# Ledger of designs, part 345: VHH binders against p49116

Target 1, 238 residues: p49116
Amino acid sequence: EGPLLSDTHVTFKLTMPSPMPEYLNVHYICESASRLLFLSMHWARSIPAFQALGQDCNTSLVRACWNELFTLGLAQCAQVMSLSTILAAIVNHLQNSIQEDKLSGDRIKQVMEHIWKLQEFCNSMAKLDIDGYEYAYLKAIVLFSPDHPGLTSTSQIEKFQEKAQMELQDYVQKTYSEDTYRLARILVRLPALRLMSSNITEELFFTGLIGNVSIDSIIPYILKMETAEYNGQITGAS
Short names: E, the ipSAE of ESMFold2; O, the ipSAE of OpenDDE; V2, 0.75 times the mean of E and O plus 0.25 times the DockQ between their complexes.

## First folded at step 27 (VHH)

Design ri5 (framework vhh_7n9e_1; at its last look DockQ between E and O 0.87; V2 from the best seeds 0.79)
Fold by ESMFold2, look of step 27:
Structure ri5 (fold): chain B 238 residues (1-238), chain A 119 residues (1-119)
Amino acid sequence: as target 1 above (238 residues)
Amino acid sequence: DVQLVESGGGLVQAGGSLRLSCAASGFRFSEFGMYWGRQAPGKGREWVSGISGDDSYTAYADSVEGRFTISRDNAKNTLYLQMNNLKPEDTALYYCATHYYSGKPEDYWGQGTQVTVSS
């Protein structure tokens, strides 16, 4: 078998909606997040190892890890998205909701803690100066996780994850030969992804989806989206 | 207009071998992953084995690993399943499927070919 990922899987170019509004609003945030979600899902389906699995397994893997892939995407694209500005706007909106007594105190605490964890994760990735190859392999490690409940084909999935880990190790040792501990520093960031709540991510970035449908319910449709329709979604041409 | 036509099934003694074929048309065969599934009477559908569009990756259900081999011939638009050391529990309708991006959440699958393994 060849490499798990090729150079085409390293390219991860997010196109932001235009024009940029003077003030960030829910519509702009949701459209930006949707483009990142589509980019992440189609990245996954482009991987030969993913294509070798059955439809049910593909759907289950993505349902289990979409939030982790999305969070890695946020970190990777934080500058292009102006993520720090988006999060600041969300925090300001939450503070207004407190003053108007629109949300429970427990929920607001959960959401603010999630935002803090997301900011901390993105900052740690920026401090490490994670490159596009490293992001691609981290996404593959997250995608091919064999330990999610209800998953079939776990031995095959574990094989693919081990290959992603091996290729990341080889890449880091070759590219960052003078930095003995870089791989270890990168890998210790992964547990933080498991702490991110998909429910809160939906609330922060996907409020106002038609029908208030959850991301996990639309994943099968996104994975099978025709290429022409996909291109329309990421450019807003619909 | 996707068409998948399976062939090569039949009656075989336990321990024997069969080679299944799936002729594909109506889409760019080499661009998409393919897989085999099977369904025994009164049971749900079971994924058996899959292969990437470029033939670089394969995967197998634990129950068939080491006994079955999936392959494809992109020049002939044909998917294969070599089935060795067959067991009675392999008895099922075998069908092929394509990951072709159709806009529908479920993959298209063929009509199937019957494999019956006698003890």
Scores: ipSAE 0.748, ipTM 0.906, lowest interface PAE 0.9, mean pLDDT 88
Fold by OpenDDE, look of step 27:
Structure ri5 (fold): chain B 238 residues (1-238), chain A 119 residues (1-119)
Amino acid sequence: as target 1 above (238 residues)
Amino acid sequence: DVQLVESGGGLVQAGGSLRLSCAASGFRFSEFGMYWGRQAPGKGREWVSGISGDDSYTAYADSVEGRFTISRDNAKNTLYLQMNNLKPEDTALYYCATHYYSGKPEDYWGQGTQVTVSS
């Protein structure tokens, strides 16, 4: 078999909504997040190995890891998104809710901790100076994770994950031969993704657009979305 | 309209072989992954094997690995499943399906072809 990923899978270009508002409102944040989510899922379905699996399996994989993929996407696109500014805006919006006594103390703590973890993760990835290839392989590793409950074809999924891991290892060895422990430093960041709540992520980034609809329920539709429709979201969404 | 038409099924003795075909139309065949599934009476649908649009990757269920081979001819818009060393537990209605992303919520699969393996 050929490589799991090709150079085409390294490209991960997020287009932000235009124009950028003077004040980062909830709609802008949600639209930006939605574009990233869509980009991440369309990236996944462009992988030949992903295409070789069944539809139910593909849907289940994405449902299981969308938060991780999204978070890696945030880290990768942090500069283009002005993520720090977005997060600050989210915090400001939360403060308004706090002042209105709409959130419990415990919930406030949970949400703030989540934002902190997200920021720290993205900062850590920036500090490591993760490149496009490494991001692609990391996303593949989290995508083809066989340890989620309810998955079918786990042996095949594991095979693809191992392929991703091996290719990442080869790439790092070739590209960063002077940094003996780079692979380990990169991989050790993955557990942080599992500590992040998908529910809180959904609340912070998507509630303004989807209302009571869950990301989980939208995933099948995003995966089956035509490329033209996706492109329309990128160019025409506001 | 997307159409998938399976053929090649039949009755075969254990240890025998069959080759299934799936004729596809109504979409850009070579751009999309395809897969075979099967459904035995009283059981749910089971994924059997899949192949990427560009034919660079194949995948198999554990139960058929080493016995079945999926392939495709993009020039003929046809998907194949070579089934060797068939077992009674392989008895099922075999259907082909596509990863064609039409923007619709429904999946596309054929009516299926019956494979019966006698002991």
Scores: ipSAE 0.775, ipTM 0.907, lowest interface PAE 0.5, mean pLDDT 91
ESMFold2 (binder alone), look of step 27: mean pLDDT 84; pTM 0.844

Design ri6 (framework vhh_7n9e_1; at its last look DockQ between E and O 0.88; V2 from the best seeds 0.76)
Fold by ESMFold2, look of step 27:
Structure ri6 (fold): chain B 238 residues (1-238), chain A 119 residues (1-119)
Amino acid sequence: as target 1 above (238 residues)
Amino acid sequence: DVQLVESGGGLVQAGGSLRLSCAASGFRFSEYGMYWGRQAPGKGREWVSGISGDDSYTAYADSVEGRFTISRDNAKNTLYLQMNNLKPEDTALYYCATHYYTGRPEDYWGQGTQVTVSS
């Protein structure tokens, strides 16, 4: 078999909604997050190893890891998205909700702790100067994780994950040959992704979805989205 | 619109071989992953093997790995499954399916071809 990822799979270009509003609002945040989600899941769909798995397996993998892929995407695209500005707007909104007694104190604490963990993760990735190839392999490692509950075909998934790990190792060794510990530094960041709550991610970034439908329920539709429709949605300006 | 037609099934003695074919039409075959599934009497559908659109990657269920080989001919819009060392537990209706991106969550699949392996 060929390499798990090619240069075309390294390309990860997020286009933000246009025009940029004077004040950030829930619609802009949800549209921006939706574009990242669509980009992340269609990136997964483009991988030949993923295409070789059955529909039920594809859906199960993405349902198990979508929040981890999304979080890696946030870190990778933090500058393009102005993520720090988005998070500041969310914090301000939460402070207003406290003043209006709209949310419980325990829920607010949970959400603020999640925001802090997300900020720390993104900062740690920026400090390591993680490049696009490294992000692509990290995404593949979380995508082909055999450890998630409810998966079938775990032997094949494990083999693909091992191939992603091997290709990341080869890339880092060749590209950063003077930094003996870079691979180790990168890999120790992955456990933080399991600390990210998909429920809270939905609250922070996806409150504009009609009917409060969970991301879990729309994944099969996103994975089956026609290529022409997908391309139109991820481009915000002509 | 999408049409998948399986052929090549039949009755085979244990240890024998069969080659299944799936003729595809109604979509750009080479752009999509394809897979074989099977349904034994009284069981649900089971994924057997898949292959990427560019045929660079294949995957197999544990129960058939080493015995079955999936392939495709993108010039002929045809998917294949070479089945060797067949066992009675391989008896099932075999169908091909496509990940053709429809905007709907279900895959398209064919009506299937029966494979029966006698002991």
Scores: ipSAE 0.634, ipTM 0.869, lowest interface PAE 1.4, mean pLDDT 87
Fold by OpenDDE, look of step 27:
Structure ri6 (fold): chain B 238 residues (1-238), chain A 119 residues (1-119)
Amino acid sequence: as target 1 above (238 residues)
Amino acid sequence: DVQLVESGGGLVQAGGSLRLSCAASGFRFSEYGMYWGRQAPGKGREWVSGISGDDSYTAYADSVEGRFTISRDNAKNTLYLQMNNLKPEDTALYYCATHYYTGRPEDYWGQGTQVTVSS
């Protein structure tokens, strides 16, 4: 078999809503997040190995790892998104909610900790100077994780994950031969992704657009969305 | 409209072979992954094997790995499943399905072809 990923899978270009508002409102944040989510899902669709699996399996995989993929996307697109500014805006909005006494102290703590973890993760990835190939492989490793509950065809999924890991290893060895421990430093970042609450992520980034609808429930629709329709949303949304 | 028509099923003795075909129409066949599933009486649908649109990747369920081979002819818009060393537990209605994305929630699969493996 050929490589799991090709150069086409390395490209991960997020287009932000335009124009940027003077004040980063909830709508702008949610629209930005939605574009990233769609990009991430359609990126997965473009992987031949992903296409070789059944639709139920694909849906289950994405449902299981969308938060991790989204978080990696945040890290990768941090500069384009002005993520620090977005997070600051989210905090400001949260502060407003606090002032209105809409959140419990415990919930405030949970949300603030989550934001902190997101910031730290993205900062750590920036410090490592992760490149596009490494991000692509990390996303593939996350996508083809066989250890999620309820998955079928776990052996096949594991094989794809192993392929991703091997190709990442080869790439790092070839590209960063002088840095003996780079692969290890990169891989040890992955556990941090699973410390992130998908529920809190959903609340912070998507509540303004989807209301009471869960990301979990819309994933099948995103995966079955035509690329042209997706592109139309990107160009038409502001 | 998407159409998937399976053929090639039948009765075969254990250890025998069959080759299933799936004729596809109504979409750009080569751009989408395809897969075979099966459903035995009283059981749910089971994924059997899949193949990417560009024919670069294949996947198999553990139960059929090494015995079944999925392939496709994009020029003929046809999906194939070569089944060797068939076992009684392979008895099922086999259907082909596509990863064609239309924006609709519906899954696309054919009516299926019956495969019966006798002991």
Scores: ipSAE 0.814, ipTM 0.916, lowest interface PAE 0.5, mean pLDDT 91
ESMFold2 (binder alone), look of step 27: mean pLDDT 84; pTM 0.851

Design ri7 (framework vhh_7n9e_1; at its last look DockQ between E and O 0.84; V2 from the best seeds 0.00; counts 0 for: pae E 2.4 > 2)
Fold by OpenDDE, look of step 27:
Structure ri7 (fold): chain B 238 residues (1-238), chain A 119 residues (1-119)
Amino acid sequence: as target 1 above (238 residues)
Amino acid sequence: DVQLVESGGGLVQAGGSLRLSCAASGFRFSEYGMYWGRQAPGKGREWVSGISGDDSYTAYADSVEGRFTISRDNAKNTLYLQMNNLKPEDTALYYCATHFYSGRPEDYWGQGTQVTVSS
């Protein structure tokens, strides 16, 4: 078998909604997030190993890891997205809700902690100066995780994950030969992704757009969306 | 319209071999992953094997790994499943399917071909 990922999978270009509003409103944030989500899922679709798995397995994998993929995407696209500004805007919106006494103290704490974790994760990735190849492999490792409940064909999924891990290792050894511990430093960041609540992520980035519809419920539709339709949606949303 | 037509099934003794074919039409065959599934009487659908659109990657269920080989001929719009060392537990209706990315929520699969393995 050839490599799990090719150079085509390294490219991960997010196009932001245009124009940027003077005030980052909920709609802008949600649209930006949706584009990232779509990009992430369609990236997964482009992987031959992913195509080789059954429909149910593919859907289940994405349902299980969409928050992690999305978070890695946030980190990777942090500059293009002006993520710090987006997060600040989200906090400001939350403050308004707080003032209106719409949230419990416990919920406020949970949400603020989540935002903090997200910011810290992205900052940590920036400090590590993760490149496009490393992000691609990290996303693949996250995607082909066999330890999610309810998955079928876990042995095959594990094989793909190992392939991703091996290729990442080879890449890091080749590209960063002087940094013998880089691989370990990169991989040790992955557990932080699973500390983040998908529900809170959904509330922060998507509720303004999809309302009561869950990301889980729309994943099958996103995965079956044609690339042309995706591109059309991006252009139409502006 | 998307069409998938399976063939090659039949009755075979344990340890025997069969080669299934799936003729595909109505879509850009080479752009999509294909897979074989099977359904035994009284059981649910089971994924058996899959192959990427570009034929660069294959995948197998644990139960068939090492015995079955999936392949495709994109020039002929045909999917294949070589089944060796067949076992009675392989008895099922085998169907080919595609994850057809058309904006539709449904997948496409054929009517299937019956494989019966006698002990």
Scores: ipSAE 0.787, ipTM 0.900, lowest interface PAE 0.5, mean pLDDT 91
Fold by ESMFold2, look of step 27:
Structure ri7 (fold): chain B 238 residues (1-238), chain A 119 residues (1-119)
Amino acid sequence: as target 1 above (238 residues)
Amino acid sequence: DVQLVESGGGLVQAGGSLRLSCAASGFRFSEYGMYWGRQAPGKGREWVSGISGDDSYTAYADSVEGRFTISRDNAKNTLYLQMNNLKPEDTALYYCATHFYSGRPEDYWGQGTQVTVSS
């Protein structure tokens, strides 16, 4: 059995809708986020180990980890997305909604906390200068998590996760041979992903595109798409 | 049309072996992952084993790991399941299937081949 990931799994190129509007709108944010989501799902299903699992297992894994995978994608693509600009616009809109008494104070506090955690996560990943290979392995570690509720075939999933961890270790040791602590510093970032709320991610990034249908409900359909259909959704050509 | 035809089932004694085959036609076989499932009387369908399209990865249900081996011959458009050390609880209708990641709404599966394991 070969390596879990090959060079084809490292390429992760997000193309943004252009031009960015003078004033951000929900359509631009939703289109940008949708492209990232579809790119992330296309990446996951291209992995041979993922293909070897059954369809029900595939769906369960992605339902359990899609928000973590999306958040890693946000961090990886933060510069090309101008994510800091998007988040600043969202914060301004939320502050205006407080002043106009349009939203619950408790909900706004939850959303602001989520935005701050997301900003801190992205900043910490940028500070570590995480490369494309490292992101690919981190995504695989998150994807093949055996501890999520409702999974079957957990021993196979655990073996794939261990393989992703071993290959990341080998890559870091070879590529960053003078930095003995790099692997540990990278891996300690992962628990922060478990703190990200999928329903808040949906509200921030997906409300205008999907309406009020959860990402969880559409994952089986996303996973079944043709590669050509993914490319259309990733680039907005559909 | 997509067609999957299983063969190789039969009656065997516990501890015995069988080799199942699945002849595939009507699609680009090597581009898609394949799997074996089974259904015992009065039970739902159970995933047994899967294999990637390029043959680089395999996966097994815990109940069959170490006893069953999935393989494929992409030149012959054929999927295989070698079943060793069979147990009475392996008795089921075995079918091959594929997930077409093609935007189609359905999975494709065969009619199955019966495997019966006597004590």
Scores: ipSAE 0.462, ipTM 0.792, lowest interface PAE 2.4, mean pLDDT 85
ESMFold2 (binder alone), look of step 27: mean pLDDT 85; pTM 0.859

Design ri8 (framework vhh_7n9e_1; at its last look DockQ between E and O 0.91; V2 from the best seeds 0.79)
Fold by OpenDDE, look of step 27:
Structure ri8 (fold): chain B 238 residues (1-238), chain A 119 residues (1-119)
Amino acid sequence: as target 1 above (238 residues)
Amino acid sequence: DVQLVESGGGLVQAGGSLRLSCAASGFRFSEYGMYWGRQAPGKGREWVSGISGDDSYTAYADSVEGRFTISRDNAKNTLYLQMNNLKPEDTALYYCATHHYSGRPEDYWGQGTQVTVSS
């Protein structure tokens, strides 16, 4: 077998909605997030190993890890997205809700903590100066995680994950030979992704666009979406 | 319209071999992953094996690993499943399916071909 990932999988270019509004409204944030989500899922589709799995397994994998993939995408695209500005806007919107007494104290705490975790994660990734190859492999490791409940073909999934891990290791050793512990420093960031609530992420980034529809419910549609249709949607949203 | 037509099934004794074929039409065959599934009477669908569009990656269920080989001929728009050392528990209706992306959530699979393995 050839490598799990190729140079084509390293490319991860997010196109932001244009024009950027003077005030980052909920619609802009949600549209930006949706583009990232679509990009992430279609990236997964482009992986031959992913194509070799069953349809149900593919859907289940993406359902299980979409929040992690999305979060890695946020970190990777933080500059293009102006993520700090987006998060600040989200906080501001949240403040308005607080002032209107629409949220309980506990919920406010949960949401603020989530935003903090997200910011910290992205900052940590920036500090590590993670490159495109490393992001691609990290996404693959996250995607091919066999430890989610309800998955089928877990042995095969594990094999793909191991392949991703091995290739990442080889890449890091080759590219960053002077940094003996870089691989370890990168991998220890992954647990932070599991600490983030998909529900809160959905609420912060997608509620304004999809309303009460869950990301879980639309994943099959996204995965079945033609690339041309996706591109058309991006153009239409601009 | 996407069409998948399976063939090659039949009755075989345990330890025997069969080769299934799936003729595909109605889409750009080489651009999509394909897979074989099976369904035994009274049981749900089971993924058996898959292959990427570019034929660079294959995958197998644990139950068939080492015995079955999936392959494809993109020039002929045909998917294959070589089944060796067949076991009674392999008895099922085998169907081929595609990861065709149509903008719809529907999956595409054929009518299937019956494989019966006797003890």
Scores: ipSAE 0.806, ipTM 0.912, lowest interface PAE 0.5, mean pLDDT 91
Fold by ESMFold2, look of step 27:
Structure ri8 (fold): chain B 238 residues (1-238), chain A 119 residues (1-119)
Amino acid sequence: as target 1 above (238 residues)
Amino acid sequence: DVQLVESGGGLVQAGGSLRLSCAASGFRFSEYGMYWGRQAPGKGREWVSGISGDDSYTAYADSVEGRFTISRDNAKNTLYLQMNNLKPEDTALYYCATHHYSGRPEDYWGQGTQVTVSS
């Protein structure tokens, strides 16, 4: 077998809705986040190792990790998305909701803590100057996680994750040969992804587009989306 | 219109071999992953083995690894499963399936071919 990922899997080009509005709104944020989600799902289904697994396994893997993939995508695309501006707008909205007594103080605290964790994660990835190859392998590591409850075929999934880890190690050692501990510093960031709440991610980025429908419920449909329909969703052309 | 037709099943003794075929039509075969599944009477559906569209990756359930070999011939739009050292537990209806992108949440699959392994 060849490498787990090819150069085509390193390319991760997010196209933002145009034009960026003078004042950010729920529709722009939801459209931007939806494009990232579709890009991430299409990325996953293009991986030959993923294609070699059955439909039920594919769905279970993505349901278990979609928030981690999305969060890695946010970090990778933070500049293109103007993520800091989006998060600042959300924080301002939450502060107004406190003043108008529209939301529970406990919920607002949970959401603000999540925003802070997300910003900390993105900053740490930027400080490490994580490149596109490293992001691609980190996404593969979280995608092929064998330890999620309810998975079948865990031995095959573990083998694919180990291959992603080996290829990341080889890449880092070749490309950053003077930085012996770079791999360790990168991998230490992964546990923070498991602490990100998918419920809060849906509230922050997907409320206006999805309503009360969870991303879990739409994942099988996104994974089976025709290529022409997918291209229309990420460009807004249809 | 997607069509998958399995063949090659039958009755064999334990320790024997069979080769299953799946003829595919109605889609760009080489662009999509394919897999074999099986269902024994009174049991749930079980994924057996899969292969990527470009033939660069294969995967196997633990119960068949080392005994079964999946392959495909993209020029002939055909998927294969070579089944060696068959055991009574391998008795099932075997079907092929495709990850063809259809907008529906389920994969396309064939009607299946019966494999029966006697003691």
Scores: ipSAE 0.689, ipTM 0.888, lowest interface PAE 1.2, mean pLDDT 87
ESMFold2 (binder alone), look of step 27: mean pLDDT 83; pTM 0.834

Design ri9 (framework vhh_7n9e_1; at its last look DockQ between E and O 0.76; V2 from the best seeds 0.00; counts 0 for: pae E 2.1 > 2)
Fold by ESMFold2, look of step 27:
Structure ri9 (fold): chain B 238 residues (1-238), chain A 119 residues (1-119)
Amino acid sequence: as target 1 above (238 residues)
Amino acid sequence: DVQLVESGGGLVQAGGSLRLSCAASGFRFSEYAMYWGRQAPGKGREWVSGISGDDSYTAYADSVEGRFTISRDNAKNTLYLQMNNLKPEDTALYYCATHYYSGRPEDYWGQGTQVTVSS
């Protein structure tokens, strides 16, 4: 039994739709987010430990954590995506909606708070200068969460999560040997992912600026998709 | 045309051992994870164990961990399940399975091989 992740699992390259529109629009945002989602699912599916757990377990794990994986992906790819610009455009649109219909106020407030939390999380990760190896292990820690209901392999999942944690620790100690508190600073960011609402993430990125999308319902289909088809969804090729 | 053929089942006493085999054809065996599942009479299918395509990782249901060992021989396109310390509750039809990524929601599995554990 080798390392949980190999160097090939560190590669996480998001390409944006071309051409960039003069003004950001819902189609560009949804396509960009879809590419990130498929890239994240392809990443998870490529992990041998994940493969060994079987289809039902894979679906359960991803349903429980897809929003956390997506949020880590947003943080990792924030520069490439121009995420701050996307969020600013969404905020401006929401502020106009408040002026036009005050009865949507509570929902818009929830969405604005979520956007602020998302921006703060991404900024904190950027300030820590989290590298690709660290992101890969954080994603693995989130993916192999043993505390979700209905799991048949809880002990195996816990062991995989512990292995991800140990490998992250070893990596940080080796690579950042002079930064005594780096591991602790990284790990204390994980609870913030629990503050992220999958419902609001769907509305922000997958149904235009406000609306409903059920990522939960399509996860089994996404996980069964051919590798060539994944690459088409990630890049728009094929 | 994916085909999975199990063998090695039979009647065995409690505490005994049995080794199941699964011959696979119709796909690139080494590229895909393989699984063992079982179905007891009147119950749904239960995942038992899995192994990655490159043979680097295995996983087991909590109920069989420590007693069962999954392995594969990619040169022979064959999957194995070594079952030790068998218990009457292990009595079931055992089948091998794979998720061949064809874009369809259904998995491929064999017809199964019967394992009966007597006291």
Scores: ipSAE 0.537, ipTM 0.832, lowest interface PAE 2.1, mean pLDDT 85
Fold by OpenDDE, look of step 27:
Structure ri9 (fold): chain B 238 residues (1-238), chain A 119 residues (1-119)
Amino acid sequence: as target 1 above (238 residues)
Amino acid sequence: DVQLVESGGGLVQAGGSLRLSCAASGFRFSEYAMYWGRQAPGKGREWVSGISGDDSYTAYADSVEGRFTISRDNAKNTLYLQMNNLKPEDTALYYCATHYYSGRPEDYWGQGTQVTVSS
């Protein structure tokens, strides 16, 4: 059996909305996030092993891990996105909401902690200097997680995850042979992804565009969307 | 028009084997993943196996893993399912399917072929 991922899966190029506004408004943030989400979903769809699982399983997997994939995407695209600036803008918008007394103290704390966790995760990934191959494999490991509730064909999913893990191991051993513990350092970052609330992520990055529509509900449509249609939406949304 | 036509079903004893075929037409066969599903009487549709368009990866439901083998011949626009060590619980109408995009996402499946496994 051939490799789970190819060089085509290593490429992960996010195109930001243009032009960048003088003030990072909610619309800009949401549009940026949406592009990243779409890119992440279509990345998954481009994997032959993922294609082989069928639509129902694919939808279930993505529903289960979209927040993790999105977060890895944030980390990977942090420079292109100016993530620190985006997060600062989000905080500023949150402060406005605070001033308007729209949020409870507890909710404010939860949201601020979430932002902190996101920032820390992305910073940690930057410190590790994770490359494109490593990100691709990490995303694959996250994607093919068999331990989510309600999944079918868990044995097959596990096999794909193992394949991703093995290929990552081989890559790290070959590319970073002098760094004996690099693989371990990379893998121990994954648990942090599951500490992040998908609901809060959705609220912070997507509320301005989708309104009352959940990411969960649109995932099937994103996965069925033609790449050309996706590209058209990106250009049209600018 | 997309067409999927299954064949190869029949009556077989437990432990026996069958090979199903699915003839596909009306789309670029090699560009799309193909799937086998089945529906037993009184039950819903169940995904059985899948294969990527480029024939690089296959996937199986837990219930059939190790017994069934999915394959394809892109030159012949044909999908196959080799079923070994068949069990009574494998009795179902088997159908091939694909998710084809023709301006909008659509699911396609054939009429199916009946597989009956006797005890």
Scores: ipSAE 0.870, ipTM 0.944, lowest interface PAE 0.4, mean pLDDT 92
ESMFold2 (binder alone), look of step 27: mean pLDDT 85; pTM 0.862

